VH-VL binders against Peptide methionine sulfoxide reductase B3, chloroplastic (MSRB3). Designs and how they scored, part 4

Target 1, 158 residues: Peptide methionine sulfoxide reductase B3, chloroplastic (MSRB3), of Oryza sativa subsp. japonica (Rice) (q6auk5)
Amino acid sequence: RGTAGRRRLQVVVAMSSSAPPPPPGSVQKSEEEWEAILSPEQFRILRLKGTEYPGTGEYDKLFAEGVYECAGCGTPLYKSSTKFNSGCGWPAFYEGFPGAIARTPDPDGRRIEITCAACGGHLGHVFKGEGFNTPTDERHCVNSISLKFIPASEDSKL

## First folded at step 4 (VH-VL)

Design n10 (from M6 with heavy chain H106Y; framework fv_modakafusp)
Fold by ESMFold2-Fast, scan of step 4:
Structure n10 (fold): chain C 158 residues (1-158), chain A 120 residues (1-120), chain B 107 residues (1-107)
Amino acid sequence: as target 1 above (158 residues)
Amino acid sequence: EVQLVQSGAEVKKPGATVKISCKVSGYTFTDYWMNWVQQAPGKGLEWMGWVDPEDGETDVAEKFQGRVTITADTSTDTAYMELSSLRSEDTAVYYCARVGYSYGLYFDYWGQGTTVTVSS
Amino acid sequence: DIQMTQSPSSLSASVGDRVTITCKASQDIRNYVDWYQQKPGKAPKLLIYDASNLETGVPSRFSGSGSGTDFTFTISSLQPEDIATYYCQQYDNLPRTFGGGTKVEIK
């Protein structure tokens, strides 16, 4: 489950600068429709804002080159080059594609929830000011089950 | 202040069931996973399982599957570990310990422990 | 399951001595190891997290180092209150596993 990337060259996937970001809320489905297309675990996390146990996710330790899409709607969310080892027990990224990630303070005011901007699927939370040596000083801690990894191609395209 | 307060010592007969509580205060119960750890007399620490109080999801270590049930009650901010079909080898101190991810996946706070003695 | 082999099982040292405890993982766990202190009759207490980070309120004489499979815990100047059993724990993969513990005694 995700070993296809081992058959390809490891390349950094560049963001497409010519494609506009998906508009917020562009993917709308009823709860019933989401339940029909998502696994029970995907539905729990993406629609009911659940959290996978730390260290158990498929992508927690994956550092292959590619793009991480929303498991619910297929919107590109993170490029592999923004992924770093933060020690949080979930995949960690220091930034998403422009406009791909929505931010909402949790009701308790202590955390900032991150969601897929296109479909509203719950991803996790963002933390700032922790002193990581990254361009943003942000840590997007994301459930693996909220993501679908697309390995980079051996193609020498752009 | 953060506190995890466990129920008192239990003495049980072989075959009985014991249910240990871990009541939390000083933080939001649903923000942290609660883990359970067993320590037999003169032995080291052994992880038993966890519960996510936010949704009730649990996982139990293979050694304890079928005998251990871990639950959380958000109305009372209390986690529970129930161990059935007790045997002499279950004589141990049982700890609850919370895990968050703000600065790592460590057990930053532990309960004081609950001694369970299984005697004939 | 990831096995954590801790050594030595016990040691005795004088006040002011440097004490070193090692922990070896059966596979690469990056830096996903914590160290705990357990005093007689008490619950364990976190000292070091993520291999080398000192927990708030823990004395600076405690330190950790290492990555991959080999980890070291050090007490730079042993004090009487440091009599305890020390445990490493990996959380790179479930189940979480602990080292066998090192009992530290002071002469």
Scores: ipSAE 0.013, ipTM 0.596, lowest interface PAE 8.0, mean pLDDT 85

Design n11 (from M6 with heavy chain Y101W; framework fv_modakafusp)
Fold by ESMFold2-Fast, scan of step 4:
Structure n11 (fold): chain C 158 residues (1-158), chain A 120 residues (1-120), chain B 107 residues (1-107)
Amino acid sequence: as target 1 above (158 residues)
Amino acid sequence: EVQLVQSGAEVKKPGATVKISCKVSGYTFTDYWMNWVQQAPGKGLEWMGWVDPEDGETDVAEKFQGRVTITADTSTDTAYMELSSLRSEDTAVYYCARVGWSYGLHFDYWGQGTTVTVSS
Amino acid sequence: DIQMTQSPSSLSASVGDRVTITCKASQDIRNYVDWYQQKPGKAPKLLIYDASNLETGVPSRFSGSGSGTDFTFTISSLQPEDIATYYCQQYDNLPRTFGGGTKVEIK
């Protein structure tokens, strides 16, 4: 099929099957290669596990229809319909696409890191059992800079 | 026990520079942003800026841009706020306060404050 | 910048009284407001976070409510140790901004 020119949902004219996410670890690059294609801020967060200051992210308050992709490798990670207002100061989602999000306990054992399963890019952390009124009772608290929003239409464009 | 311990009081002349420290203990220094807050005598609280000790990223409020430098030293778990070209209206108590990223967008722990007096 | 307008600027009440302080944001900040207590000569202390949640170790007589632009902080039964200045703070957007403070005194 290809995605030449656009990688956007076409809700008006097209019915498409969801493609599975790339296999875990299928996008591998050296740190030098990542530095060449990522902005300094993207590299800091995706590769060096940095965190953006709360409330400053591009997508923190965005509730437009679309898909959030990994800013590093382009893998679809979250559908906008799973985004909710959790009060955490970062975009929050209650579930990712099947197989798209990897989970790893932090070295301190207190938090669970979430990464892009395909490329290992750092997204943020997942929290469970907080009593949010969502299907999963999970909060995926994600850096905006780890994401690229793809609007469902021109009207949803950031 | 979480503690933020600030350096002692300073008395400076107009035009001087002051550098205040905030040494932390009882938690992982790089897990929290360190914020600085100014409080003029008998007045309210005003946010000055923050540093991310993990990568040294900073942001400074517009009012203080050009005069404030905020830094962090992970080898000593100490944050610093340097204010240059001091004026009499900079006479204030300066606080450091941490902000976390796990429900921790709040100033849950503060330093005890450092009094800076600028006098002619 | 988001402006936080706090009222009253000061109040005097008796032990056991219900004390109410209000804070108004210049724009919708959802529930991204915290309340701090500052005793004379001391650093501020977090009491209420996210508009209505009581911080661990804080007495239950303190409470908060509100959303959007209008927020309220309440002390249900004022105690002598509650003499302090109270501040609201928004963290919805940078710069973080505080209300002007409310000085609470006992007569």
Scores: ipSAE 0.009, ipTM 0.596, lowest interface PAE 8.5, mean pLDDT 85

Design n12 (from M6 with light chain Y32W; framework fv_modakafusp)
Fold by ESMFold2-Fast, scan of step 4:
Order: C-alpha cells, then sequence, then structure tokens
Structure n12 (fold): chain C 158 residues (1-158), chain A 120 residues (1-120), chain B 107 residues (1-107)
C-alpha cells in the first residue's frame, strides 16, 4: 500500500482512453466520403464486402499484445488475448468487445456476416460449434485489411 | 526443393494401431500446417485433420475423432498420424499435405502416400 | 459439413477435345475452391486455386471459373498426359471437403 504504487496506477488509468464505445450505427458517412478517406483496398473490403486473399493479411500470424480497431472508424473490436490460430487463412478471434460486432445472416441463411457495429464496415464471418478449444466455441474470421492493430500501451513500461 | 517423405507400407490386423510419419525438408516446418488425407482403394479423397507444428494445435474431422491422433516433432521436422482400433475399411492410402498462410490455404505439396492394409 | 458434388464421375474424350467438369457446393463458398489432379499411383497435385487462378508451372490449357455454389474446371485441349482423376475441394469452412472426383480417360 504505497503512495508511489497508487500514483503509478493512477498514471496508467489517466493515460488510457476510457471513452465508451460508439453506439451501433453512430458513425455514418456516404460511400463517397468513405472512398475519399480509405485506400482502394480498404474501401473494397470494408464498404463493398470484399474478401482478402487467404494468407496475405498483415495480422494473420501476429500474436503481440494490443487491440484491434476498425480500420474505417477506429472503434476497438477485438483484444489480442481473444486471438487464436484456427487455420482459416485470416486472423481469428473467439469474441469481440461488448457491443462492438454486429451479426447479420447471409442471404442463404447459412453463414453469419460480422460487421463493425458503429460504422457497418465488413469484417468477415462468424462460425459456431466447430469444437475449438476457446471460451465461446466461436470463430470470428476477419480480414486483416478491416483492422488496425494498436500495440499494448508503453504506459506500463519503465 | 520442398519434399514431404512418408514412411513405408504397413500391414496390420483388425484392432491394431498404425503410426505413419511425414518427414519434411526444403522449408521451415513451423510455417505450415500439416494435413492428413485418406483415400480408400478406388475411392476419393477424405480430409482427416491437421496439426500446427508451431504450437501443437490440432483439428480432427468428426468421423475420425477418438481414433486419430496427429502430432508434430519439430526436432526432426516430422509430422505423425496415428490411427487406432483399425478396421478393414481403414485400408487406404494416407497422404500428408502442407498448407500455409504465406501463399494461402492450398495443398501445394503432398507426400507420396503410405499404403495401410488391414487384414485378418 | 459442406458437400461438394462433382459431375460427371467419369468421361472419355479424344486428344484435342475440350473437357468440362462441374462442382456444386451445398452452400455459398464464394471463390474458395481448389482443383487437384491425381494421376494413377501418384499423390494429388494442385492445378487451380481460389476457383480461377492457375498454379505456377501448370499449363494454360487448364482453367477454372465460377463463384458461390457452381464451379467449372476446363481443359481446353486434352493431351495424353492429362489422363487422371480431378477433384474439387472447398476450404471456406472446416472440415475441408472434396468432390467425388472425375476420372478423365482418352478414347
Amino acid sequence: as target 1 above (158 residues)
Amino acid sequence: EVQLVQSGAEVKKPGATVKISCKVSGYTFTDYWMNWVQQAPGKGLEWMGWVDPEDGETDVAEKFQGRVTITADTSTDTAYMELSSLRSEDTAVYYCARVGYSYGLHFDYWGQGTTVTVSS
Amino acid sequence: DIQMTQSPSSLSASVGDRVTITCKASQDIRNWVDWYQQKPGKAPKLLIYDASNLETGVPSRFSGSGSGTDFTFTISSLQPEDIATYYCQQYDNLPRTFGGGTKVEIK
């Protein structure tokens, strides 16, 4: 119980963003506005529901500590601790942050699309019941280009 | 040159266990998943499962759960597939095939196959 | 599990003929289908990946097309060395599943 220890915890808390996540649908832009701020590849995937070539994504085998944000709107979507190796050729997570991921059945009703709840950006698909050794038995198979990795804060480093 | 070299043919009795090896060379073993595929005589291809040599994670097809164990030994760059409680219908050629993220999830290289005959 | 239905199960054609094989997925797999060639007594070999991309070193007479549930594999001018069984495979979801195969023979 020391003042120095309490001060260090306060500094870490004060330096970390604690803003609540945006409400579902709270980030709205025209497709023309998205095209102006996204790269062509980001626009194709996030707005036009394209799919990344398997195994080509920046985050496929990245297991460093941090947070994955929506590349379109910056909303935190996944923590690195939920990332696992599923063999799908894309980054896989077993759960998102509360309220961050929206789910919509594909037209054939067999697969469930996942999108950023705040801006509607396409992420990929979620699969259930495959017997993965994870807390949820879910696989969120996500395009790397839909994500921006933010490495763990340096606030806790000396 | 990438090579996947499998162990030789086996003849087993019903109820026995067989362990097939797949030794790799010409690439980094831990960068690719190793898959196993069964082909019964005159029949098609059936996926059995995979192992990630980097961490030992495995996935086995439902049909083979409880009878198949897939492992990898990074000290010898060798993957193994062990099939227990052998039945006559397990008579087949078994293939290993790699898949990796750097080029995509395609079976770009296969072992030559190992024939397993189960007979009484 | 995703079912892959191939047709025909076998065919016979003459050297120089156009050969077409079809593969139907039980659900939408986008473009996540590969095609393999297996010659008698040999391991399968990747020819086409992601429905329509030719693997390096594979002759241009081989091609693939399709998306969603319906896929086609074509040999534009059959050669004697093309005698083999051809398989489609989906990797959209685990487990990976293969079509039943199409045996291609020369008359």
Scores: ipSAE 0.017, ipTM 0.501, lowest interface PAE 6.9, mean pLDDT 84

Design n14 (from M6 with heavy chain G100D, light chain D50A; framework fv_modakafusp)
Fold by ESMFold2-Fast, scan of step 4:
Structure n14 (fold): chain C 158 residues (1-158), chain A 120 residues (1-120), chain B 107 residues (1-107)
Amino acid sequence: as target 1 above (158 residues)
Amino acid sequence: EVQLVQSGAEVKKPGATVKISCKVSGYTFTDYWMNWVQQAPGKGLEWMGWVDPEDGETDVAEKFQGRVTITADTSTDTAYMELSSLRSEDTAVYYCARVDYSYGLHFDYWGQGTTVTVSS
Amino acid sequence: DIQMTQSPSSLSASVGDRVTITCKASQDIRNYVDWYQQKPGKAPKLLIYAASNLETGVPSRFSGSGSGTDFTFTISSLQPEDIATYYCQQYDNLPRTFGGGTKVEIK
């Protein structure tokens, strides 16, 4: 009865149409609390809005089946089925789970920041209308360090 | 209007150091990484390194490690590339080129280039 | 380092001709390749990004295709103003690397 099996089941339940996502802002911690539980690099990206160098991220080239969670709070953010090759240099997705991704225009109005709706962790930016052949014509360009991949392995079947 | 304006041509002796500037306007300097590219006469393009102006983080290609220093000054919106221990093989045009670290890594704007001649 | 092998190194063609340039990566780079045009005495200019996407303001006669290791850049109907050297660049991994360039001349 491993924790991994229970965690995967929780993710599946959260992904179902009958399960609501965590409410926006439902995971709040002080800066000191986040620093205590995040690595220095995770804190830089998720809390201080840093950016990882393109092409270096753990998930940039990963196309395995699974779910991408917020590295800070564990909220499911993206299905692997929404991931695509955009040429972005970071993992790219064309949509998040309903209610999982918050959008905030950057101060100059040019870019739209995306964050984890539950904890406010910085993910990256969303771009629209670039002509990618996806259902939304959106590109969610996301730091790998903001994400935790949970594989849907056949080895875990009963 | 986005502009990247580089400093003027330099003539240096072997063993000298050269420092080239790239002053930007028309956008927020800290929102884009600045890259440097070398082009020897009649030759192709070679990437030298980048700087993130927001925190000063850099990465330099192995070929140039130990001789090149890349910096950014946010008070003047200017990036710099300093190349030391100059050799005749360093005679080249040097370009700065910006990249948006959030929308696709493409060198969308380039400086006009700075010619560096290393001769005795 | 990822090596980008570009061919041909030079070509001459007539106005209105279809021109094709190829670029081969030493490993799988998916679609992480851009194409640049450089006219004599000028800085390079982005034409095609992420293998097949036309940059804003670039004429539709320019196109790109390919994925993995093999990429193609095409000018469907060569014009006099297209005299330039063209370069591919991979940005899949550091260091960024360019192809050797293809010099395109008319006649």
Scores: ipSAE 0.046, ipTM 0.646, lowest interface PAE 5.5, mean pLDDT 86

Design n2 (from M6 with heavy chain S102M; framework fv_modakafusp)
Fold by ESMFold2-Fast, scan of step 4:
Structure n2 (fold): chain C 158 residues (1-158), chain A 120 residues (1-120), chain B 107 residues (1-107)
Amino acid sequence: as target 1 above (158 residues)
Amino acid sequence: EVQLVQSGAEVKKPGATVKISCKVSGYTFTDYWMNWVQQAPGKGLEWMGWVDPEDGETDVAEKFQGRVTITADTSTDTAYMELSSLRSEDTAVYYCARVGYMYGLHFDYWGQGTTVTVSS
Amino acid sequence: DIQMTQSPSSLSASVGDRVTITCKASQDIRNYVDWYQQKPGKAPKLLIYDASNLETGVPSRFSGSGSGTDFTFTISSLQPEDIATYYCQQYDNLPRTFGGGTKVEIK
């Protein structure tokens, strides 16, 4: 769990529309527009910087092959191949797609918030130097509610 | 130094309401969920629920739904557990325990416990 | 709810003995189990987290093992100060559930 300092995101009003996977900073909507599009729980986490209780997320235990997108704007954020079991109770990734993840120190200076670079949606926090056996020595600890998993393939029952 | 300090022992009549506090110090209150755990005399531990002090979100175990309200006051760094319609079976020690991002999902710090006795 | 079945409910052993406590989950919980020590009149204290990791400041005679559904907690050489009730707890899914506890006494 992080602290925002400010509890809610304010977005610059631009004539917003749905678009293909956008460049960083390119998806901007009013609070009212986000609230209309997102579920209450998605709005709480993505826009108000909430945190889901550990161990309860849909993707905490999922290790299927695919891509994790931002639940708010659909931007690809993480490959399943970067996901690892850190024991933290949230989905953990050791790196995002290039330019997909923005970083901002929390006001207390102890944690670094991660957000979707395209829309500013709150994902969680990144921790560094914990000694995990990963290429980056980073743990991106992410709310499941902030993500939408896109499977690489579907397996149909007989 | 991290501390969770709970309010003192309570003696209540059946049907009454009790409100127990857990005041924290030595860390940022909003960085951790606060959980509540019940322990009846000579019995094991039973999880009751949690509150997220950051936004006031709560969840309460099914057994306690309708009787338990868990809240947090960020102006005083204090979490509360209120149990209504008290029965003799609610006689127990109640603990608060924190869980948070920085140190994982474990109850790393507990309050000292508050004894609640329900008697006629 | 995930049921945690702990055994034995109580045991008496001599100083220096190896003490083993088991905990069985009703479904696969990976390694999402912690072990707590509770001395009479005190709050529980975390000893082992994520099935096998020793908490800072906890003596090395305490250890944990297991994954999936079957977990074991061991005291390699029982000391007088180890008299307590020990609990396993799963945090894989809500509600968090504890084992029934194992009361450890010295003969």
Scores: ipSAE 0.036, ipTM 0.634, lowest interface PAE 6.3, mean pLDDT 85

Design n3 (from M6 with heavy chain L105F; framework fv_modakafusp)
Fold by ESMFold2-Fast, scan of step 4:
Structure n3 (fold): chain C 158 residues (1-158), chain A 120 residues (1-120), chain B 107 residues (1-107)
Amino acid sequence: as target 1 above (158 residues)
Amino acid sequence: EVQLVQSGAEVKKPGATVKISCKVSGYTFTDYWMNWVQQAPGKGLEWMGWVDPEDGETDVAEKFQGRVTITADTSTDTAYMELSSLRSEDTAVYYCARVGYSYGFHFDYWGQGTTVTVSS
Amino acid sequence: DIQMTQSPSSLSASVGDRVTITCKASQDIRNYVDWYQQKPGKAPKLLIYDASNLETGVPSRFSGSGSGTDFTFTISSLQPEDIATYYCQQYDNLPRTFGGGTKVEIK
């Protein structure tokens, strides 16, 4: 069974979408330093550009209110309100916080990689122009293991 | 044109090992997980496991754990499924099938199948 | 493991008939079900994905519907080339599981 217990301290996230984004590349660590602080799976995804098997991620089917942070550096990346069901097998968002998401064509030019702008951690890929009924018509398909969900409030304390 | 081409039919004795290949073309091998599916004669489909060709990570269904090894060779764009300690009930057609990123997780392309017969 | 129960296991119908196959999941799988057609001696072919979406190149007489635990696959006007076994498959969770199949034959 997971680490979710019967008792939790009430957590209120101060959600700051108006805060200035962290500077690009503001979190720099050596490969050895990342390996020391990340789990093996987090290191594989965030630093080695691995991918979760579709449909298996912790956040694939989660639609609770909150903020998704970078699992590596804690930078806020996505509001839960931008999350939608795209059928891609990973959590999907149509928009990140301003300046939080960096875009880079994959070496073969076929896909556009998305990374945490602050630390360079691999998130997944972005697709555009697929006809989704969202403000951006973008689909950010993101590995759950690249993210840490911070709930807006705990149900047990409401 | 996307193609998954499997190796030819095999006849093996009980206790032997068989290794089946699935060579891909027409797409980037590392963009799709490769899955293996077993179909016994006149029976339904049963998922065996997958490999991520990008990093070599695998998962194998509980029924096949300890006997199945799934691998990928990115230098030849070929996935492999090796089944050891063969029994008569392993007589089946084995399929490779890709599952991809664009639609997430549908088996959109399959290999033609490889027949394995286990007999004394 | 998620169980997928298909019914019927087989059916015989005439050319031009409406054919309906059902699939029931042992738990809520949203719309994470695909339908495959397998002709004798051939590999399966994807027909319907995400419960209701028609795969490119598949004739419009094939359709799917449902969500949660109950799913339906329909052939609106059976053709001779539709003789095959049809399978549902869930991809909500590992291991991926298939229904037992429905063999469709001409009467």
Scores: ipSAE 0.021, ipTM 0.626, lowest interface PAE 7.5, mean pLDDT 86

Design n4 (from M6 with heavy chain L105Y; framework fv_modakafusp)
Fold by ESMFold2-Fast, scan of step 4:
Structure n4 (fold): chain C 158 residues (1-158), chain A 120 residues (1-120), chain B 107 residues (1-107)
Amino acid sequence: as target 1 above (158 residues)
Amino acid sequence: EVQLVQSGAEVKKPGATVKISCKVSGYTFTDYWMNWVQQAPGKGLEWMGWVDPEDGETDVAEKFQGRVTITADTSTDTAYMELSSLRSEDTAVYYCARVGYSYGYHFDYWGQGTTVTVSS
Amino acid sequence: DIQMTQSPSSLSASVGDRVTITCKASQDIRNYVDWYQQKPGKAPKLLIYDASNLETGVPSRFSGSGSGTDFTFTISSLQPEDIATYYCQQYDNLPRTFGGGTKVEIK
């Protein structure tokens, strides 16, 4: 806020890869609307809570610098710097952007589902306490199909 | 305890179809993909395909496409592998093996195997 | 398809010997290699996962190492119950592919 220069800086900062995610539930669409804009596989995973087969995902072995967005709504979810090799056949991250990831126990109570907080798109599951040498000791095990990688060169808003 | 129990041995004529079952117990069927593996007599292991019991999604290895159908029945916690147009070279032991999500991508439990003999 | 070349195809060793089996991938598969033991007439059993991790309940004499394209499986002190065929498997990409197997016998 304030002067024109300060407003421009705030807009530029909000458009950067480090910008905070939109509020929980801020992206609402009917299932018919989602089906119209998503591929069949994206719809299966993001809306019907499917899981891609381990080792087959586009981002499983990608360690380039950038940001991972929700494939459904475009909300930034993970920084590439939080991605680590957990050995789990899916892209693994030790934390999401603040407020970006929602957590819900699966119906059987054994796993904790992670979803895009903005649109509810299914990402995968989080596992805790496995002894990984990361700041959180969490493994966010995420379907590649749920994500869209934006290379660092495309994140530059400054 | 986790168990994968397969149906009994089959003897078939060339051109026939065989359907093998893999009934699971001791875990949540929908938490694991079910894979099928072929082992010809005196030979190694060859992956055939998988099914996701949660949504019925399948993938079949190129060598077996057009002849193999893999399915899952969540009401009975049973996976199936159907192989059609049988040839003598399909004589093998067929295994089901689960792949999970937590530890989650290894064949940590296998069925005991089903022997299929194709002869004229 | 990723090819897994396993060597030797068979070996004979004495009880107490160190046994080493190697597996070579046709391309970089990081650490996405598992090792299985198959005893005569039985289904395979997972021993080592992710190249070097010992599966729960598996004796500590079994170990694995390697990354990229070259992997090694070792039995530090061969026991009679270790008579089996051992297989490496990659799960880096579909189709999952196994090595040709190494038959371990006691002389």
Scores: ipSAE 0.087, ipTM 0.676, lowest interface PAE 5.9, mean pLDDT 86

Design n5 (from M6 with light chain L94Y; framework fv_modakafusp)
Fold by ESMFold2-Fast, scan of step 4:
Structure n5 (fold): chain C 158 residues (1-158), chain A 120 residues (1-120), chain B 107 residues (1-107)
Amino acid sequence: as target 1 above (158 residues)
Amino acid sequence: EVQLVQSGAEVKKPGATVKISCKVSGYTFTDYWMNWVQQAPGKGLEWMGWVDPEDGETDVAEKFQGRVTITADTSTDTAYMELSSLRSEDTAVYYCARVGYSYGLHFDYWGQGTTVTVSS
Amino acid sequence: DIQMTQSPSSLSASVGDRVTITCKASQDIRNYVDWYQQKPGKAPKLLIYDASNLETGVPSRFSGSGSGTDFTFTISSLQPEDIATYYCQQYDNYPRTFGGGTKVEIK
């Protein structure tokens, strides 16, 4: 719930150094702890693997400069520069930060789930080979509710 | 082949409840939201609501809140729409239509429709 | 809710004629408009998605154009099997809303 948001807390990182991304699985909480800090909708999506209805997400049409963090743990997941208009009804990115996104085949083996590598929060799914003119030809189709957008500013140093 | 097959026509009295089904085949049921659309005689299409078969989440249009329940049964790949407290103005054809998690963002497949007649 | 105003409500044309239907959104919806065909006694069928893209298996005589608030759907050469009611639908804002429909008849 906004514990690491630059909108509320100004975090200044020296130009010569920055904190590395959290290691995979480094943020662990009980179901009760997540339920206490997440909204009901965030809990449904991040912890219960829900999906928001297409076209309803806060970030579906946002193309402002900034960084998208995990709504659960605050880990940076995507740069706004990797966001593209795929027409899928959810925010779409062609690439995450190195090591930030974990991939797991769904139980049916047909789709590949993407999660926040640090906390395991459900983001959505990745699709490959659809012919989009992007560097990876991947579409990370992500629930807006799983994300927290941090606008770029001259005081934010990544 | 993708198919959405709806249950047959219903004739109900005012105040009754009707439950219509939409059985799917040819695709993974949990990969698509199932939407319901009402079409009154000689009128246009009106969205009623949706269910996510993956987790059972639903939403219903304001006009139908309190009277419509939408559900999905993943063991039979069947979606249901239940409309209670029936009135004569509920006489309509009801369609199910899927919306996908990928290319199926649009209503790309529809059921054949179920006619519901509410008469005294 | 976004209102989709469709015109005309009905039209009659001859085989081979160019038919144009318009759809106006109450606010900017970019290109998030789909077009559906409904033949008498049948379910609607998707013809055009995202304002101008032809759905797989749909004849090339059907086309769409427009952006923002004003959209058009065209049948370049009307065929007998095209007798139907056509609907626009926006998916830019929730809830999804349909136009009132245009009934197309052949003389």
Scores: ipSAE 0.136, ipTM 0.680, lowest interface PAE 5.5, mean pLDDT 86

